# VHH binders against G2/M phase-specific E3 ubiquitin-protein ligase (G2E3), part 4

Target 1, 328 residues: G2/M phase-specific E3 ubiquitin-protein ligase (G2E3), of Homo sapiens (Human) (q7l622r371to698)
Amino acid sequence: IWNSALDAFRNRNFNPSYAIEVAYVIENDNFGSEHPGSKQEFLSLLMQHLENSSLFEGSLSKNLSLNSQALKENLYYEAGKMLAISLVHGGPSPGFFSKTLFNCLVYGPENTQPILDDVSDFDVAQIIIRINTATTVADLKSIINECYNYLELIGCLRLITTLSDKYMLVKDILGYHVIQRVHTPFESFKQGLKTLGVLEKIQAYPEAFCSILCHKPESLSAKILSELFTVHTLPDVKALGFWNSYLQAVEDGKSTTTMEDILIFATGCSSIPPAGFKPTPSIECLHVDFPVGNKCNNCLAIPITNTYKEFQENMDFTIRNTLRLEKE
Short names: E, the ipSAE of ESMFold2; O, the ipSAE of OpenDDE; V2, 0.75 times the mean of E and O plus 0.25 times the DockQ between their complexes.

## First folded at step 1 (VHH)

Design b6 (framework vhh_7qbe_3)
Fold by ESMFold2-Fast, scan of step 1:
Structure b6 (fold): chain B 328 residues (1-328), chain A 123 residues (1-123)
Amino acid sequence: as target 1 above (328 residues)
Amino acid sequence: QLQLVESGGGLVQAGGSLRLSCTASGFTYAMGWFRQGPGKEREFVASISGSGGSTYYADSVKGRFTISRDNAKNTLYLQMNSLKSEDTAVYYCAAGRFLSTYWYTEPGDYDYWGKGTRVTVSS
């Protein structure tokens, strides 16, 4: 079905600006066969094929691949076009984009920091994990020597003088692997998404489109996280009220942060272990501008702010940037 | 490539006011203003969160300067009031992705920079 869709969408006589009218004609033709809604079934199968194609990589949350044959055949452009047309014609919510891919489309690659979960390549992921777990400069230099040829190839070699240099090295590897490596596929895919003005709409209404394009993990609920974190050190009633409102906003999809992001920020884990956390996760209310995650103690320091708007903005910004830029 | 362009610099008398603007070629997260006076290192002036809800100021400008942004225009502003001769500097707009969770006050915290706009406060 994918080959048939590809042939149809590559047709020289197909004009994207007439796609709505063309879709209407196709719908009416299918009505004669007594299969109402066959257009919706076609779009659902097409999106399923696209999600599972060699153009994307990752198990649930997907990024673009680098497939030389697909790039040669302009398949990334065709994928973007198919997705745009499906969205306009009421096709299913794709729901498979990584947040990283989505942010690259909305805010640009230069404003997007990938995370370890974006790395589908086992060997690259292992290099990053080994770098992150280095506890001495000597260990770090040994790891770099073992993967020297790879780091040189991708342009990520840097002088290592302190252990903290590992964070910038990881950032460079993630940036190359997830963003720079797939730059040509990404630009081609982005051009396809401009079909019918879809990319422009995604960029104009990012919150709404994130809800339909991005993978939503089967999440921890606001209730689960609220009960998981215990009050610690001089609780502020207003700040705790904002914390509970924030959890509800995250659950309702009104925040750029996920429940998993909050848990990772505070504990380093994306899920609750079967035996629970030790030490027990806790919340502290502090007179600070931005939240702090103390992963060693499973403690989340939340800011005391004058307004909820300020609270949500500072939570969203800090958690997002911390998770993308260093360590986890 | 993300570009930042500052404007609004010029000559102003001590006690006067001036408004600086910085237009970005695309959306930015956190942004800040830095300045470099004659014979000095580049120093932090003010920062603002991506949404504009949180601001932080250097002690030397607190109460006199106000940072703000208009995300619809991709533009950052710095309203400078009660200007002093010590405020004479080249003012730089910066945008970035941060490793620190606190107050983003070091030049190394920012990835993108404008070329600067000169502010001279005369006696």
Scores: ipSAE 0.000, ipTM 0.101, lowest interface PAE 22.6, mean pLDDT 79

Design b7 (framework vhh_sonelokimab_d1)
Fold by ESMFold2-Fast, scan of step 1:
Structure b7 (fold): chain B 328 residues (1-328), chain A 125 residues (1-125)
Amino acid sequence: as target 1 above (328 residues)
Amino acid sequence: DVQLVESGGGLVQPGGSLRLSCAASGLTFSSYAVGWFRQAPGKEREFIGAISRSGGSTYYAVSEKGRFTISRDNSKNTLYLQMNSLRPEDTAVYYCAAGPIYYSRLWTASEYDYWGQGTLVTVSS
């Protein structure tokens, strides 16, 4: 499929209107009369191959990779062409772009701020998490010293004088890793997407194309989150009852907090990874006023309150304000 | 009881300028990233620009960069949009919005928690 597509799209006399037909003929010649399927099946398999190729990274929501061989072979450009032609010829919704990749295409890299979810590299993600969870300037400087060679390599070393400097450091690391590092693949991919005017249409109708191109997390429900978090410490029956009632209130739209907000507060991720979380998300009931999300351990501490109203108010207040502070 | 109220819309000739304002009540702007969106008849709601909570970072849709300028005054709890070199295709209802939590999602309307009722801008001669 991939080889047939590459042969067609790299052809000396490439014609976007006939590229799929040519690829289909090439594939049929390679497999004789085995019937490679319909045009729709061919496009579906091609998009599936692109999604799972070395050109993209991430589990469900994907960004561009930095693959030297792929760059040498101009594969990012070819991928953009294949996506554009597939979209014009009624192929499947790709549905695997990260919001960050999409925004880089529509609004430009300089107007796009990546998030932790965009980082598929475990070591880089861990550095970012450690920096975000530093509570003192001494802790922050210690973390920087431990990853000094990496920060120097990527040009993100900065003077640390206050704890709040950690937010700019994280912003710099995210910007480098997700945007700057893959700049050449991105420009090549973007040029391919100009095929048949597709990029211009994406930029003209971003809401419609976001629904087609971007990954849509499986709708998180009260049931899904309830089952995701395991109880490892002595359960407080009343607090756990309030937790389940809160999840239902969020699902019913009775709270300004979303299911994604709760998951990010506890784990740093807006969706459940295909392989699940490690460590397994857990919930703990504590005699505290406000909840605490420990992203390093995927642990959510919920308050033990006398009334549900107090529980919901404290959950909504803390989750919303904590997430805003971390992103600023 | 959160309310955002846009003002400054109206009729303007092509090439003209308008300054839109958005005043917030029941909500403190210093706690939110805030932005502007527009919707023309028969079109999707379109991102125009956003400004970070501190006011230190601004983000614009590529098509509007250089023509529009977003600013905020946290002491007055007010957001502004300066629009220059207006064209007939700029005719739309302009909305201010507050939120989101994630800067990477500033361009996505669904990420904004609070919305104004909109102010109509008509560019014609």
Scores: ipSAE 0.000, ipTM 0.120, lowest interface PAE 21.8, mean pLDDT 80

Design b8 (framework vhh_sonelokimab_d1)
Fold by ESMFold2-Fast, scan of step 1:
Structure b8 (fold): chain B 328 residues (1-328), chain A 125 residues (1-125)
Amino acid sequence: as target 1 above (328 residues)
Amino acid sequence: DVQLVESGGGLVQPGGSLRLSCAASGRTFSTYAVGWFRQAPGKEREFIGAISGSGGSTYYAVSEKGRFTISRDNSKNTLYLQMNSLRPEDTAVYYCAAHRGFVLTYSTESQYDYWGQGTLVTVSS
């Protein structure tokens, strides 16, 4: 489907105003006369293929990749064109753009500030995290020395005289990694999106198009957190039962603690990073009164209590008071 | 492609000094970040130190800081490891390793694309 669509859309006689007729033909040739496809089914499959292609990176909220072969084959341009045609012909809401990618399209790369969540490369994300967590100029210089080759290559070497210089360094690294590194793919993709005037419409009606193009973060749920934390061998069955009941109580609004609070307590993050957590978040059961969050290891120690009421009270008390102290 | 050949290994007495060389052939040496690693019998390979392509930055494993010095001569396509105050625990096969362009962290083995065959250093007697 993808290769047939790509060949058809690349045809020099291709008319984007009639693209859905071409899409319908491709679909029907693929599925046969006994199973006539729908234009909507074709566009949905095409958008799913595009979202999961090597042209984009990130788990849910996606930015453009830097794929040398795709650049050689002009695939970023074709992707933009396919997206534009799908939008005009009533295809599904893509819903996978990062806010950063969207802002680059609307306001320009020079007016867009990427965030850590835009970094899908684990090693680059770790460098940024280490820089951000440096507490002394000596620590900061040590980190810079360790990754000197990288910083020199990307043109982000800066004179470090104070600890606050780390903020500009992080900004420079984010700007390079998310914006400058993918500049050629981005310009090609942008040209494709001009098909049928779609880019101009995106720029004219950014709020409406953000709703259909951009990924909307899912609210954290009991199921998501339960699956996120791996249980150590020989766990306390009763304590784990209370943990799962606690997550459900938090989801149902029956606790003063939020899902974000629990995640911050255990990991230091209010959302699951694009690259996931490393080390993998884990849970252990301890004969203690109050829970302990070890953010360096992403480990949450939960108390072994006699009653669920005691468990919830101790979880709520510790998480709430610990996070308040950290913010102060 | 670059090929790396280590030399200068041999038998040295405790407290002695030894200088290892790594000669690069093939591509332009100054575009490569280069490091030294060692592996003792029955042990995991460990990082010693590295130097950027320009020579503007050096990074050492904390255990070797002060005893070992890394330098390079890009005009001769050669990397050096000066080893001082050698101990029996320094007995190992020493490898030089190179990567063209991007190395995120110097101490990470998987960041290096090209490796020499190694040179044996024995600290004994």
Scores: ipSAE 0.000, ipTM 0.300, lowest interface PAE 14.0, mean pLDDT 81

Design b9 (framework vhh_gefurulimab)
Fold by ESMFold2-Fast, scan of step 1:
Structure b9 (fold): chain B 328 residues (1-328), chain A 124 residues (1-124)
Amino acid sequence: as target 1 above (328 residues)
Amino acid sequence: EVQLVESGGGLVKPGGSLRLSCAASGRTFSDYAAAWFRQAPGKEREFVSAISSGGSTTYADSVKGRFTISRDNAKNSLYLQMNSLRAEDTAVYYCAARQWLPYGSSTLKEYDYWGQGTLVTVSS
């Protein structure tokens, strides 16, 4: 299917209006009775192949990879063409783009801020988590010294004078890893998407195309999050009651915080991995005013408060402001 | 923390024009995505227009071609130029902003900072 489509698209006399017809004919000739039953079936299989190819990184929400062989073979350009042609000919909603990849296409890389969830490389994600978790300038400098060679290689070394400098450092690392590292694949992919005027339409109607192109995580519910987090033995009953009420309030839209925000605050991920989290997410009740997300251990520390109103206000404030600073 | 103050609202006849301004104070405006929302009497607050930190714009279908959103980062200001006004444009207009939002959003919940609103009345 992929090879048939690639042969059609690489043909010297290639016409995007006829590319799907040519690929479908080649598939029928090569596979006899095993060929796709319809043009729509062919497009669905092609999009599945593209989604799962080495051209993209990530489990469900995907960004472009840096594959030197694929780049040399102009496969990012061909991928953009295939996607554009599929969209025009009534193929399936791709539904696998990260919001970050989509925003780069619509608003440009310079106006796009990647998040930790965009980082599929475990080692890079761990560096970012460690930097974000630093509570003193000395701790931050120690972490930087440990990953010095990496930061120098990617051009992200900066003077650290205050703890808040960690946010700019994280922004620099995310910008390099998610955007700058894949610049050449991105430009090639973008050129392919210009086929049949598709990129221009995506840029003109971003809300509609985001619905079609971007991954929508399985809807997180109060029940799902409640069951995901293991409660430590002998929890504070009142605080746990407020936690359950808070999850219900978030689900009912009575909070500015989303289920995804809570998960990111506790784990650094916006969705539950197919194999689950390691370590298993947990809740701890503390005599503090504000919650704490320990992403290294997937542990959420919730405050013990006198009233639910105080609990919700402190949860909303901390989660919103912490995630916003991390996104910068 | 950012404070948003709208101005420029008033009474205008159908077919007329009006320019709304939103002044931001407290922080540098250039890092913020910003939007205009409106609320007519007895109705829910609805999206009008949005602009990203980089200048990319989005419009509700009902105002597309009639309204123009713009920003002036040097003056920490957001504008909405309203042309060919109709009676159904009568509403309280709200300025909204969020730092580090990578695009202008049409979703109310995505904005952290809101102005108090400015009333626009379109009538004879």
Scores: ipSAE 0.000, ipTM 0.095, lowest interface PAE 23.7, mean pLDDT 81

Design c1 (framework vhh_sonelokimab_d1)
Fold by ESMFold2-Fast, scan of step 1:
Structure c1 (fold): chain B 328 residues (1-328), chain A 125 residues (1-125)
Amino acid sequence: as target 1 above (328 residues)
Amino acid sequence: DVQLVESGGGLVQPGGSLRLSCAASGRTFSSYAVGWFRQAPGKEREFIGAISGSGGSTYYAVSEKGRFTISRDNSKNTLYLQMNSLRPEDTAVYYCAAGTPSWEELYKLLTSDYWGQGTLVTVSS
């Protein structure tokens, strides 16, 4: 199916308006293979092939790979072109883009902040996790020394004076690995998506295309988040009562905050990893005015307030504004 | 060839509910995929949801799924948006739009020239 599509799309008489019909006819003539009974079946198989190809990486939410052979063969451009043509001809919702890849297409790489979930390379993910879980400057320096060659190669070496320097280090590694490393594949893919004006439409109607292109993780609930966060040994009963009430209000849509926002605020991730979080997410009750999300140890500090109204207002304000500031 | 007129907007408290209507004029309303969009001042137009001509399929933006429900009554040539658990960030002018009658309906809807004039929804605080 993919070879039939490539033959049609690379043809010197190529017409984007007819490319799918031509590819479908070519595939229908192939004996001894799975052939689609309809144009929709053909497009579904083609999109499945693209999703599972070496051009993308990630388990469910996918980013572009760096495949030298694919770059030489202009496959990232062809993939963008096929996807654009499929969308125009009513093909299936791809539903596999990471939000990071999507945001790079809509808002530009410079305005996009990758997260740990964007890293499919086990070794790179382990480096980031180790840096995030460092609790002392000495531990952080030890980790940096162990991965020195990698950090030097990618240009992310920095002076470490305080433990908080790990946040910028992680940001630099994510920016390199997810954005800068795949810059050439991304530009090529983006050019392909300009076919039939599709990229311009994606940029004009980002919410609509996000629902079509991006992976949608299993919905989070108050029960799921309540069970995810373990309570520290000195719980404030009233504050924990407000926390549970807040989660229910968020689930019922009676808060300006989403479940995903809470998870990102506390952990930097919009969904629970298949292997779970390390360290395990936790709740700490503090005599502070506003909540604090410590993404390094997946700890959410919630304020001890006199009223639920104050609790919800302070949670909503801080989470919303912190996430807004983390974006460029 | 459809003309669309939105109604039902107004001031509502956070956590409240509001139902918007979009009245269509024209003989082929049931042939069009129709949808809801919103636009806050100085922001891009944002997709909320769409419903197929038959009403058999619905599509929602991820951020609105579960809070907003789109429906249609082809006998009344009317499209509805039920909005529950409203937030201050939902404050915007809400528009309805119609696509062309084809299996490419969703893509055509997103590029449609058949828009209503909009109805303002203000969520206090």
Scores: ipSAE 0.000, ipTM 0.188, lowest interface PAE 16.9, mean pLDDT 78

Design c2 (framework vhh_gefurulimab; at its last look DockQ between E and O 0.01; V2 from the best seeds 0.00; counts 0 for: pae E 24.1 > 2, placed apart)
Fold by ESMFold2, look of step 2:
Structure c2 (fold): chain B 328 residues (1-328), chain A 123 residues (1-123)
Amino acid sequence: as target 1 above (328 residues)
Amino acid sequence: EVQLVESGGGLVKPGGSLRLSCAASGFTFSSYAAAWFRQAPGKEREFVSAISSGGSTTYADSVKGRFTISRDNAKNSLYLQMNSLRAEDTAVYYCAASPTLYDWLRKHGYDYWGQGTLVTVSS
């Protein structure tokens, strides 16, 4: 049966029921362990089929989809089970989870904030972008009226009194679309991951499993980040010079902070969306002691310090501490 | 538009008192949880105290009985009364807010942060 399953996968004739039967044989029999090259190839093909299945959505990193037929057929549970079996039996790193899906598994969906990058539905993404880019209460109200039926359907309709109401609205839309919409698929997938104690291991060792389960973002560079942020206020030449030197130090590995950490601090995203950021990321120099990242506005306020050493210390301290608090 | 602005920091002798304030604007403060964090020079930022939108309070063990967190939703303000200050309380104190209560034990972070106010306790 094992050889037949491998031949079917090599010919790309994926069948969910057949894959479930073979995973059961692997879990309860040592036949695959006696043929380790074939087992590894099967597990690799299985992970590829799962990633590209209708159970997941997204182009770069994957979140769960809402597939009513798959839910009826219990395929989310079986996907979680297949993943758990693959990990225990030395299968390849899946490497396709969004950070949001991973955080839901580790910290719970109620403790996870999705980002725009998690939204694969173009219409929903455009609604979020339009709300984020509103500059007046009147503009915001006009956008809300255009999206009234959608917002009412998802339970996010609210009275707008100030422009800042847009930030809570965006958080609510993201929370519904990415998390609440797929609650039943997620719970089913999570139950499958309990197979062989795997979910508990993921929760006990989140950093190690993040490197295994999560999609690797495209490499960021000092040049890319320097060019990403626009200057909207009168610049402080010294502070901007320190900022550019800091980016170069991070790129050179002279700081524990990563380029991804800086992007998350300023925007909440670990990678630059293909459609870009809305609002357009900006940088300003403020008379503050420590940097401020406003994720709703994609704005980074950098400190004015007397020395580069103070600048780097304040940047590293704030970014690391902010990201640590977001983890626990 | 969203702002958290701390004030009330300064130099004080051991055993003294200070009251920190955080003025909130640009959001509905009364529906948010709020917290104070601090960071001593060369050390990691640590939790000090939190207050839910409904007024429930939590304190780090190191400050229980000496610090009191409070809020005034009519003034969109968060307060931290610090009594019996010690040299180890020297730090930059930060105001933070979230739609749900976060604490350092259970939550993965706060959405909004102030720029901090320095408290120095020195003889």
Scores: ipSAE 0.000, ipTM 0.086, lowest interface PAE 24.1, mean pLDDT 78
Fold by OpenDDE, look of step 2:
Structure c2 (fold): chain B 328 residues (1-328), chain A 123 residues (1-123)
Amino acid sequence: as target 1 above (328 residues)
Amino acid sequence: EVQLVESGGGLVKPGGSLRLSCAASGFTFSSYAAAWFRQAPGKEREFVSAISSGGSTTYADSVKGRFTISRDNAKNSLYLQMNSLRAEDTAVYYCAASPTLYDWLRKHGYDYWGQGTLVTVSS
């Protein structure tokens, strides 16, 4: 997915304003057959890849890393571009940005104060902690002497006269490690985000974009999914009743299937994109035994069964098996 | 000859306490940062705690609040008081020393290592 995306986005003929078309090649098909894929599924996978890539560091919230090879390959720019394109074309909420990274984008690095939580490197974090926990000037000086080479390397050596100097030292170390160290990656990434005017919008509407970039979406609920999937045709009242009951059962933990599983089955996404789904998700009632998810049109065909038990079993069976196969 | 010799390991029940000691010889221990590492069976060696030459301490999150590192420079000794021990604390504990803080925070940066002492936490 990543390499294909890179190739496509780097293509001279690629226009980020145009609709994204996705096709999958069937493996082991001697004929090279392709089938249409879900755009939002593709973008979801792409965003997931970015989040877990070496371009970012951290656990729950992430900052940009410093990777020389990535810089050489201009991947930070590509990442920014991909993110911008994803947001515009219906990708998921990334939600993995640290507040610090976000603030750098909106207010500028010069106006951003990193915190210890921004430091994913254990060694650096420990140095900072040790400095912070110094209780005497002598102790502080001792620590500085012990990490003299490191502090010299990063340009944070200073004269210590009072214990309060440890605060400035920590500030300097954090500034270097979180901001200055990744200056080049950040600038490249920022340039990528300018694609389709996304950076400008982020800066213009920081509150809205903070929720998108820095927070994972809320858990899906029966209510949310019920409202998300609309019925456009004459519904089977019984089947729709079963559907609603099923959603409630899933929410209550009475099924091994999750709300996310249902959404993935129908749309290819585990969350609702900030831009929403296009087309709007829909439910169809069909005289079939098992549900059918069409990720390309965001349509969930639910079976018409005689009993709820049968409905639930068929839903669970199909959704679980389908997702399992897709992961393989 | 530079030596670090750990002692104090043994069998202890969950919730129990142990105090590890490390005796240093052959170098100016008081000028060195010192640390405890541990290695559980089948796992990589991990950082436990460190103390600077000046006495500043740091701990891994997994042992914070339970373990206390200290040193006696007059005795060229390093200590680790382990309280509220858990099964997951079972490991060989190693004493290490390094002249530089940054280097001794990394496993490969230590100049001197002990042979280790086994701590087993089991009911």
Scores: ipSAE 0.000, ipTM 0.212, lowest interface PAE 16.0, mean pLDDT 89
Fold by ESMFold2-Fast, scan of step 1:
Structure c2 (fold): chain B 328 residues (1-328), chain A 123 residues (1-123)
Amino acid sequence: as target 1 above (328 residues)
Amino acid sequence: EVQLVESGGGLVKPGGSLRLSCAASGFTFSSYAAAWFRQAPGKEREFVSAISSGGSTTYADSVKGRFTISRDNAKNSLYLQMNSLRAEDTAVYYCAASPTLYDWLRKHGYDYWGQGTLVTVSS
């Protein structure tokens, strides 16, 4: 199906308005009357093939890959073109773009902030997690020394004077890995999406197109998050009671924090992976004023407070301010 | 010191027009994404409009076609032209800016905020 589509779309007499008809005819000529199919069936299979191709990376929410052979063969451009034509001809909602990829298309890469969930490379994700969990300047410098060769290679080495410098370092690594590394594939893909004016429509109607193009994680509930986190340390009954009340308040819209915010704070991910988290997410109760998200082991430390009001205020404050990267 | 200062708010009759300004100082505004949010009495702060450093714009459905966001990087300023104003547009209007954003629709994504300017639409 991919080869039939690629042959049709690469033809020098290619007409975007008729590309689906040509690809469908090529497909049917190859299979004959035994497997005629439909144009809509063809589009669905084509989009499924595209989603699972080497041109994209990530499990459910996908970003562009850096595939040198695919780039050389202009496949990112062809992918953008196929996607645009499919959308115009009533093909299925793709539903696999990351918010980051979508934001780059609509608002531009220069104002787009990737998150840890955008990083499919295990080693890069581990470097970012370690930097985020540094609690002293000495720890931060030690981590940087251990990954020095990588940071030098990607041009992200910077002077470290205070602990807050870790936020700019993480921003630099995310910006390089998710945006700058794939700049050439992105520009090629973007040019393909201009086919039939589709990119212009995406930019004019971002809310509508986000619903069609972007991955929609399953709705997170208080029950889902409560069951996701296990209690590994001796429980503080009052603190766990406040945690359950907090999850219910978030679900009821009585907090400025969302379920997704809580998950990102604890794990760095906005949704539960298909295979689940490793390690398994856990809760610990600490005699501290503010919660701590240890993304290295998916552990959420919740504060032991005297009142629920204090608990909710400290949870809301810390989660919101941690998700807002500190600027130098 | 980084500052965003709104101006141009006031009392206007239904169907009227008003132009809000936001003056940025203490940072390179031209590299920043910027947005307008509003908060009506007894309601949550909601998204109104946003503009990227490259000039790409987006609008809430309730204001699309009536409001226009723009920027003047030479003047370090953000604007919101509000036409065909309705009683429902009555709110404190805030400007916000951030160099990068994961979610353009959420207030928590923005690093810097103004103090707000009151817009009252009444007969």
Scores: ipSAE 0.434, ipTM 0.778, lowest interface PAE 2.2, mean pLDDT 84
ESMFold2 (binder alone), look of step 2: mean pLDDT 84; pTM 0.857

